# Ledger of designs, part 26: VH-VL binders against Riboflavin kinase

Target 1, 134 residues: Riboflavin kinase, of Devosia riboflavina (a0a087m355)
Amino acid sequence: MGIRLSGCVIHGDKRGRKLGFPTANLSIAPGVELPPDGVYSCIVWLPGQTTHHGATASVGNNPTFDDVKERRVEIYIHDFDGTLYGHELNICLLTRLRDMRRFSGLDDLTGQTERDVAQSRAMLAHHALTGLLP
Key: E = the ipSAE of ESMFold2; O = the ipSAE of ESMFold2 at other seeds; V2 = 0.75 times the mean of E and O plus 0.25 times the DockQ between their complexes.

## First folded at step 17 (VH-VL; framework fv_roledumab)

Design M1 (from K2 with heavy chain T99E; at its last look DockQ between E and O 0.80; V2 from the best seeds 0.00; counts 0 for: pae O 4.2 > 2)
Fold by ESMFold2 at other seeds, look of step 17:
Structure M1 (fold): chain C 134 residues (1-134), chain A 121 residues (1-121), chain B 107 residues (1-107)
Amino acid sequence: as target 1 above (134 residues)
Amino acid sequence: QVQLVESGGGVVQPGRSLRLSCTASGFTFSDYGMHWVRQAPAKGLEWVAIISWDGDDKWYADSVKGRFTFSRDNSQDTLYLQLNSLRPEDTAVYYCAREGIYWSDYSFDIWGQGTMVTVSS
Amino acid sequence: AIRMTQSPSSFSASTGDRVTITCRASQDISKYVAWYQQKSGKAPKFLIYYASTLQSGVPSRFSGSGSGTDFTLTINSLQSEDFATYYCQQYDTWPLTFGQGTRVEIT
């Protein structure tokens, strides 16, 4: 099935909680192969848990000014509003929902995020994912 | 009308300083990271610096690091670029430019008309 | 830093021509390419982002394509207002870099 990844949660967009979509940003080592850039439905396991949560992830480049090419996986965990900084997450990227796009403002970004989350929830509810382990 | 307007350019001798300003209008300035990009006839377009939407994070091209300082005043919808220890190779038109609001979106949909900096003995 | 090499550096064309400009990156940059139009004495104007997505308000005669290292800007039927210099820009890797430009001149 999907593509399994892990990474440590680091800081991302400071405004995410204010916009109603707090996200976890995973630090993915430069040598790790990731799927094509875009937005994915996915599932995530919190530290020490064997049950999963639904999620919506953005995969893209994470440019750094020290010329290390890192990849960025930014995750909105459905129905979760906790603090995860410093914790390691395990995820499985499933269905690619769309390409990356530009937004005309925060309202546009929020509207697209709502649609992405709705589509991710629908994909996850349609498939039997119960019992998957990290 | 979305607009960026640069000012503060001029002719200066090497080693001198200038302060550039960029005033924004017609959009929510504090939502966007902002950049300076310069254009020298000999070198084409060159990215110079970025400042985050809240001003907390700043990064510079190696060619200007330690000499240029980027700041913003979100209450005045204004950017500032302090150009210190100017060199002849800093001669260019300086543009301010707006990035997208998403973390992967470092393309520039709005540019100012530019201000000319000439560094010559 | 990623080098963006445009070709040709300049050429002459007439209204109605189909114009193709290429941009080659020195390494794989996925789809993180933008295209700009710049007229003499003016600021660059945003045309295309993510290699192929047309910015709102840009005429449909403009299109972009490519991924990886090879990218193309196409103007299907050149208009008098399209005589300008065109730049590609990568935003995959810091520092952000631009191609050297392609000047489209009237015949």
Scores: ipSAE 0.323, ipTM 0.799, lowest interface PAE 4.2, mean pLDDT 86
Fold by ESMFold2, look of step 17:
Structure M1 (fold): chain C 134 residues (1-134), chain A 121 residues (1-121), chain B 107 residues (1-107)
Amino acid sequence: as target 1 above (134 residues)
Amino acid sequence: QVQLVESGGGVVQPGRSLRLSCTASGFTFSDYGMHWVRQAPAKGLEWVAIISWDGDDKWYADSVKGRFTFSRDNSQDTLYLQLNSLRPEDTAVYYCAREGIYWSDYSFDIWGQGTMVTVSS
Amino acid sequence: AIRMTQSPSSFSASTGDRVTITCRASQDISKYVAWYQQKSGKAPKFLIYYASTLQSGVPSRFSGSGSGTDFTLTINSLQSEDFATYYCQQYDTWPLTFGQGTRVEIT
């Protein structure tokens, strides 16, 4: 079920916490194939835990200024307000909710994020995901 | 009306300096990363520099690295580009440009009309 | 740095023509390509991003396609306001780079 992957949490855009959607940004190993760019419903296992949390993830490119080509997975963990920098997370990307798009401003981004999270929660509530392991 | 307005261009001798400004209006300036892009007379476009939305991170094209300094003042909705040790090949129209609001989109939806920098004896 | 090569460098066309401009990247850049229109003495105008997505307010006669290394801008039924220079731009890898431009002129 879904696409399983792991990565180390790195620093990303500082604005997520101010908008009420703090995110974990994952560094993904270079040899790992990622699914098509877009926004996904997903589940996340926090470090050292076998129970999962619901989440909403964005997959896209992440060019770096050190001539290193990277891909980025940005995850908002539902009902979680903590810091995981330097830790490794295990996730499962489930349903692709939409394509990536441009936004006309931060209010537009916030509104879309709210809709994505609501759609992700709804999808996760209709799945029998209890007991899944990393 | 979303607008970017550059200023501070002029004619200078090689080795001299100029300071360019770009003033933003009609949008929340502090939400966006910003760029400078230049165009030599009758030539194509060349990316010059980027500054993050909060001003904490800055990067430069190799052709200007160590000579140009990019900064922003979010309280005045203004960008600055300090051009030092100018060379004849720096002669161009300099545009400020706005990137997308999200981290994945480094394309430019808003451009100023540009300010001309001429480096000549 | 990634080299973006446009073809042709220029050509003449008439109103109503279908115009095709090609942009080739020196390496795989997925779909991270934008297209711009620039009229003489003016700033570039944003047309297309993510290779094929039209910016709001851009006429539907413009379209983009491609992925990987080969990208195309198409203008279906050229209008008098479309005579300009067109640039592709990659945003997959630093530094950001532009094609050399394609000038579309009146026959």
Scores: ipSAE 0.348, ipTM 0.797, lowest interface PAE 3.7, mean pLDDT 87
ESMFold2 (binder alone), look of step 17: mean pLDDT 93; pTM 0.948

Design M2 (from M1 with heavy chain I110S; at its last look DockQ between E and O 0.76; V2 from the best seeds 0.00; counts 0 for: pae E 4.4 > 2)
Fold by ESMFold2, look of step 17:
Structure M2 (fold): chain C 134 residues (1-134), chain A 121 residues (1-121), chain B 107 residues (1-107)
Amino acid sequence: as target 1 above (134 residues)
Amino acid sequence: QVQLVESGGGVVQPGRSLRLSCTASGFTFSDYGMHWVRQAPAKGLEWVAIISWDGDDKWYADSVKGRFTFSRDNSQDTLYLQLNSLRPEDTAVYYCAREGIYWSDYSFDSWGQGTMVTVSS
Amino acid sequence: AIRMTQSPSSFSASTGDRVTITCRASQDISKYVAWYQQKSGKAPKFLIYYASTLQSGVPSRFSGSGSGTDFTLTINSLQSEDFATYYCQQYDTWPLTFGQGTRVEIT
């Protein structure tokens, strides 16, 4: 099936707005086991909803300068443009699409993000996820 | 062709100040977070400071915090490091270095040739 | 701060030798390790990131491996241009830290 995670949306960096892929940065409790670093197709439930949105997630380590080491899950919710700060989200990570990689510039990152989102949508279209509950 | 060129090093007495510069070319400077890394003579590398791509956020190693100030001018593709209250242990070659474009990519794919700072009487 | 310990501090080698350099982190840093080559009087040169991914243009005789706390840089057939000092660097946790260096010298 997939790997279930939950957490509160916190402030991340500002780069998502610059690239046209605004993302939610999800605060994951210490000690929660995360899957291998990489980019995943996933689904997301907003608070109080039983229907899901498709999404694309990045999983990695997130050192912070506030002396708090956090696990970072950064989520772009497909076809959604609302504000989520302070909301609790439930997600399910499904298919790992690729490893972490280095980018030669913002155009490279944007192009890869577009490909990741396209691949995530394709994977989600092949799964019978209707009615799946958070 | 990515190039980073440091300048402003020299020999100064303890307690004095210097301002280092790093001029960038061959890439879109405003897309990248930038760092200073130093190397004392015949010793290893020490991370000193980071500045975000837009210049809004800056962080420092404990050894220099409160004494060094990092800034950038994205219109001139230039970094600045103000070194105040210099100590003999600040003696090093100072490199500017470029990080990766995405989060968690704090490895350095491009380095300048460095500028030497010597703090002695 | 995470301590990165390299072994050995130095050794002598001949062209064609297989060279292995290790780096141990004082705590689990996943795969957030980079490797650099530095020749005397020059800036460090980027070789490997994410423990095992070669930077573009780096010869295939270089390889990296490891996860967690133990990491290795291998040069499979040493060339004359490979005599240098090598550094590992972790980027899992602030502050960023480097190993003390390993000097690879000509016999």
Scores: ipSAE 0.288, ipTM 0.788, lowest interface PAE 4.4, mean pLDDT 86
Fold by ESMFold2 at other seeds, look of step 17:
Structure M2 (fold): chain C 134 residues (1-134), chain A 121 residues (1-121), chain B 107 residues (1-107)
Amino acid sequence: as target 1 above (134 residues)
Amino acid sequence: QVQLVESGGGVVQPGRSLRLSCTASGFTFSDYGMHWVRQAPAKGLEWVAIISWDGDDKWYADSVKGRFTFSRDNSQDTLYLQLNSLRPEDTAVYYCAREGIYWSDYSFDSWGQGTMVTVSS
Amino acid sequence: AIRMTQSPSSFSASTGDRVTITCRASQDISKYVAWYQQKSGKAPKFLIYYASTLQSGVPSRFSGSGSGTDFTLTINSLQSEDFATYYCQQYDTWPLTFGQGTRVEIT
């Protein structure tokens, strides 16, 4: 029931904040098996907390210049506006919402992000109602 | 319509410098990371450098690291590539290229016409 | 760096032929492959991204497929304007790398 991941919050692409969806970018070490690339509904546990938040995550490539293939999870925590740089974040990826795609501009990306978040919230509400959240 | 126009190529001697420019139009330049890609005569394509959308981060191919400097001026929709300590193997057509808007999308949907740099004695 | 090996290096063909070009990556790169067409004296033209998605305006006779390490560009019913050099490019891992190119020539 879901795929559990951990990672340290790093600085990354800042375009999310321009769109009103500030994100935590997780550095995932090479060799960790990740699910297929795409966008996921997920839940997250904040540092030192035992309760969770809903979230929307993107799993994709994370190019580095140290010759080590890395993957990155970019996560938008629903209804959260704090900063977590340098902290470990624990998440559980639940439903895969879509494949990765190319965007024609920021408006296209913003519209897709809004749809992704709406779909993530809907999936999480369904899981909560059916008692399926981990 | 997206347009990228390179300029500043020419013939120079080894050890000299050259500055390339790329002017952009038809899109919001400051939203995109940008790249230089080069092609030696009758050879394949070689990625040279990337600059982030805001200009804060830059990375270079090993073959040019320490010699080339990438910058951008978002108020003028212009990229610059300073080519220092030029070598004969830097002889190529230099293209500027636009990446996708999202952080995982490093394919190039738009290319300039290229500017030729020839390094010879 | 990830090596992208194209096959064949060149290919003689006639209009109407089906042309298949392969690209093999030295490690798993998921679907992070793009394909470009380059005609003599011109800049590369974007054809396909994410292994199989056609860029807007690209004729439907072009298709891409593959994942992991093996990728294919197919041109169904080659047209006279399709004689060019084709490059694959991976964008999974830095540095970004291109295949050596496949030249499609007139028989």
Scores: ipSAE 0.324, ipTM 0.801, lowest interface PAE 4.1, mean pLDDT 86
ESMFold2 (binder alone), look of step 17: mean pLDDT 93; pTM 0.948

Design M3 (from M1 with light chain Y50K; at its last look DockQ between E and O 0.71; V2 from the best seeds 0.00; counts 0 for: pae O 4.5 > 2)
Fold by ESMFold2, look of step 17:
Structure M3 (fold): chain C 134 residues (1-134), chain A 121 residues (1-121), chain B 107 residues (1-107)
Amino acid sequence: as target 1 above (134 residues)
Amino acid sequence: QVQLVESGGGVVQPGRSLRLSCTASGFTFSDYGMHWVRQAPAKGLEWVAIISWDGDDKWYADSVKGRFTFSRDNSQDTLYLQLNSLRPEDTAVYYCAREGIYWSDYSFDIWGQGTMVTVSS
Amino acid sequence: AIRMTQSPSSFSASTGDRVTITCRASQDISKYVAWYQQKSGKAPKFLIYKASTLQSGVPSRFSGSGSGTDFTLTINSLQSEDFATYYCQQYDTWPLTFGQGTRVEIT
């Protein structure tokens, strides 16, 4: 069921915080094949926990400026506003909601993000996910 | 009308400094990360630097690290590039450029007209 | 850094011709390619992003394709205003890099 990924949470550029959708940026090891780019409904397990949270993930290019070239997945964890920098997360990507696209402005991005999160929540409510383990 | 206008170019001797500016109009400047891209005579385009929307994060091409300093003033809708310790290979037209609004949008939909920097003895 | 190699470096064409310009990346960059048109003495103009998506206001005679390492820009029925230099740009990996350009000249 779904596509399992893991990675360390790294710092982003704070744009999600400004929009009211703080995100965790997962660094994915080089050579790991990512699924097609797009926005996904997903679930995430926080460090040391076997229960999951619902989430909305963006898969696409997100290069790092560090010496190591790692791919990143941007995740908005539903109903969570804690600090995860430096921690490892496990996620499961479930349903691809849409392709990545360019936005005409911040209002366009915010509106799309609201729709993505609403669709992700709806898809997660549609799935039987109780008891799923990392 | 969305517009970027550069200024501050000129002819200088090696080792000297210049300060370039780029003034934005027609869009919400503080929502966008911004870049400098240069084009040497008879050469292609070279990315120089990026600054985040809030100005807190900056990154530079290896060829200019430690010599160039990028900053922005969101209250004046203006970018600045301080060019120190200039070398002949820095001779180029310097463009400011606007990135897309999202993290995967490092393509440039708006460019200024460019300002020419010539470094020669 | 990722090297972007354009082919050809230049060529001559006539109004009405179908023109194809290629761009090869030194490693897999998925679809993170943009194309720009630059006329002499002017700034680059944004044409295409994400390999194949036309920027608003760009004529439909322009199209882009490709994924991975090989990308093309096609101009169907070249117009007099299309004689220019064309650049590809990758934005998959830092630093951002451009192809060396392809100059399309009038026959």
Scores: ipSAE 0.357, ipTM 0.806, lowest interface PAE 3.9, mean pLDDT 87
Fold by ESMFold2 at other seeds, look of step 17:
Structure M3 (fold): chain C 134 residues (1-134), chain A 121 residues (1-121), chain B 107 residues (1-107)
Amino acid sequence: as target 1 above (134 residues)
Amino acid sequence: QVQLVESGGGVVQPGRSLRLSCTASGFTFSDYGMHWVRQAPAKGLEWVAIISWDGDDKWYADSVKGRFTFSRDNSQDTLYLQLNSLRPEDTAVYYCAREGIYWSDYSFDIWGQGTMVTVSS
Amino acid sequence: AIRMTQSPSSFSASTGDRVTITCRASQDISKYVAWYQQKSGKAPKFLIYKASTLQSGVPSRFSGSGSGTDFTLTINSLQSEDFATYYCQQYDTWPLTFGQGTRVEIT
């Protein structure tokens, strides 16, 4: 079905919580191949859980000063406000919603994020995801 | 409307210091990470330093690390670059530049006109 | 650091010409390339990002293409205001690096 990934949660964008979309950044193991850059509908399993949450993910580049990382995965878990720092998540990227773009300011970013989340929720409602396991 | 203006360049002897400033207008300065990029005479562009939107994180090119210090004052919409222990190879026009609003967007849509730093004996 | 190599270093052209400038990265950088125009005595001007997306307000005669290691900036029907130096920049891998520039000059 989609593209399965796992990774440890590291610090995300501090502004995400202020914008109403707190995000987790996943540290993906070296050599793992990521799908094309863009914004995806996805599902996520929290540690030790077999049921999933809906989510919206961004895949893009993330240059590093020490080691080369191929790309960054940033995920907003729908209807979730707990802390995940230091935990490992399993995710499945499903539908690519759009390409990455520039934003003209935080209002533009917020508006686009609201549209992305709405699209992600709609796509997830139409998938037969009941009982899917990590 | 959107504008960056550098100042503080000049002619100095090797080993001396300068402080460059960059004043922003026409946009919400505290929303953006900011950079310094320099261009030596008859040479290409070289990235120098980045500072995060809140000023908490800073990184430098290896050629300037330990000698240059980047800071920002979001209450005054101003960037500062302290240039210490200047060398002749630091001679360049110094530009401040604005990155995109999101973490994956390290291209520069707004540049200042630059300020010239000349290091010679 | 990723080396960005532009070709040619300079190019003589006439108004109306189709001009192509190439930029080669020393490793795969996906589509994380920007292009800038710099006129004599002025700061660089943002033209293109993500290899092919035209910045707002840039004339449609400019276009970009490529992915991986090979990228092209094209100017269709060169205008008198297009005589300038052009730079590519990668933003896939730290540190950020620029090509050495391509001067587009009048014949």
Scores: ipSAE 0.293, ipTM 0.792, lowest interface PAE 4.5, mean pLDDT 86
ESMFold2 (binder alone), look of step 17: mean pLDDT 92; pTM 0.935

Design M4 (from M1 with heavy chain I110V, light chain S30D; at its last look DockQ between E and O 0.69; V2 from the best seeds 0.00; counts 0 for: pae O 3.6 > 2)
Fold by ESMFold2, look of step 17:
Structure M4 (fold): chain C 134 residues (1-134), chain A 121 residues (1-121), chain B 107 residues (1-107)
Amino acid sequence: as target 1 above (134 residues)
Amino acid sequence: QVQLVESGGGVVQPGRSLRLSCTASGFTFSDYGMHWVRQAPAKGLEWVAIISWDGDDKWYADSVKGRFTFSRDNSQDTLYLQLNSLRPEDTAVYYCAREGIYWSDYSFDVWGQGTMVTVSS
Amino acid sequence: AIRMTQSPSSFSASTGDRVTITCRASQDIDKYVAWYQQKSGKAPKFLIYYASTLQSGVPSRFSGSGSGTDFTLTINSLQSEDFATYYCQQYDTWPLTFGQGTRVEIT
């Protein structure tokens, strides 16, 4: 039921703040099996906490500017306004919403992000009502 | 009309320097990461360098690292590539190119016309 | 660095032909492949990204496919404006690399 991941929150692209969707990026441990690239509804929580938050995640390959290549999991945590840099974060990827795509500009990206978040919230509400969340 | 226009190419001897410019129009330049890609005569395409949308991050191909410096001026919608210690193997048409807006989109939807750099004795 | 190998190096064709160009990556690059068209003396033109998605304004006779290491560009019913050199490009890992090109020429 869902794919569970954990990782440390690292710096991502500043443009997320510019678009009004501040995101957290996770460094994923080597050897962890990731699902196909795309956008997912998910839940997140801090280690040792019982409270979870709904979220929307993008999974993709992102070449680093350093000597290390990593996969990227970029997360917008619903209804959360704090900072998590340097903290461990647990995530469960639930429903895949769409494939990766290219955007024709920031308005296109913002519009798609708004739709993704709306779809993620709907899927999470449906799972909670049916008891399908882990 | 979305457009990129390179300038500053020329014929120089090995060890000399050139400064290439690329001017953008028809789009919000400061929203995009930008690249240089070169093509040696009758050869394929070679990626040269990237600069992030805000200019804070820059990366270079190994063949040019330490010799080329990439910068941007977002107030003038202009890219600069300083080519130092030029070698004959740097002979190419140099294109500036626009990446996609998202962090995984390192493909190029807009290219300039190119500017020719010839390095010969 | 990821080596991108195109086949064939050149291809003679007539208007109306179906043309298939292949691109092989030296390692798994998922779907992070783009295709470009370049006419002599001109800059490359963006055709396809993410292996199979057409850029806006590209005619539907162009299509791309593949995942992992093997990718194809297909031109269905070649037109007179399609005689050019075609390049694949990977953007999965640094450095970004291009195939060596495939020239599509008039018979």
Scores: ipSAE 0.400, ipTM 0.818, lowest interface PAE 3.2, mean pLDDT 86
Fold by ESMFold2 at other seeds, look of step 17:
Structure M4 (fold): chain C 134 residues (1-134), chain A 121 residues (1-121), chain B 107 residues (1-107)
Amino acid sequence: as target 1 above (134 residues)
Amino acid sequence: QVQLVESGGGVVQPGRSLRLSCTASGFTFSDYGMHWVRQAPAKGLEWVAIISWDGDDKWYADSVKGRFTFSRDNSQDTLYLQLNSLRPEDTAVYYCAREGIYWSDYSFDVWGQGTMVTVSS
Amino acid sequence: AIRMTQSPSSFSASTGDRVTITCRASQDIDKYVAWYQQKSGKAPKFLIYYASTLQSGVPSRFSGSGSGTDFTLTINSLQSEDFATYYCQQYDTWPLTFGQGTRVEIT
């Protein structure tokens, strides 16, 4: 069983398109409990769809100047590269793939992102075969 | 040989201006957000400012907001910090510093040698 | 802004000693803490990030621990090159803030 979350898509870091992994950033309401920081396999339901897409999510801190502790949920939706700004997404975080880590450069980050996506796809295929997806 | 080299420090009277520079080498400068951190004589470290990798977003410590402006030239691998309306409490060594490549990693793995700014009459 | 308070402010130590430096945050900052070493006249040197992960090339006698509000830097078997000032830094919330420093001096 996964962790279900909802949030509105907001503007994020433009760098994702440069790397070939455009991402949606979700605005998560204060006080919502999130799982530990890290990278997750997940599924997402797009607006107007009853079936899900596979995705890879990052959960981390979100530094702000308003002295409120916030968390960021950044999602790469597999096989989707449009924008959903202002729309609400529903997601389910499934398997935690790894901890947060530091990268030695953009090549290192890109390589890790490719591995994360590959692992997420594999885990989602495994969940589908074993009947564990919601 | 990743390195940062600051310049432009000096001794000035209160109310005057200085422009600091920081030149990067040995890494892809345009991929990183960059910071200024200062240290008053025999004191601790104080974060001053951040600029995003593309230069579009900038944030400043309250102590310098409205007086300092941060910019970058990615074609020359160079940062600039314009210090206006200087006060004696701005006296410090100014370091440029590189953040981590990932969006949540605001710790500093590369620092310049620093440049000294002294504000006194 | 989040205050980072280090303890002690300074102390004297000998080669071979086990040194423990504490850093306390004024609010919960999860594991978003870094540690730096600074020798007189030099820029800070990056030691530890995410509270406990050693930067590449840092000797294993250095370790970090903690989460939430209480964090510790430990140097097991202090060596002559370790006499310096140590700073913690939080990067959970803007503005980024540093502890006031802990100076480790020669006995």
Scores: ipSAE 0.350, ipTM 0.808, lowest interface PAE 3.6, mean pLDDT 86
ESMFold2 (binder alone), look of step 17: mean pLDDT 93; pTM 0.948

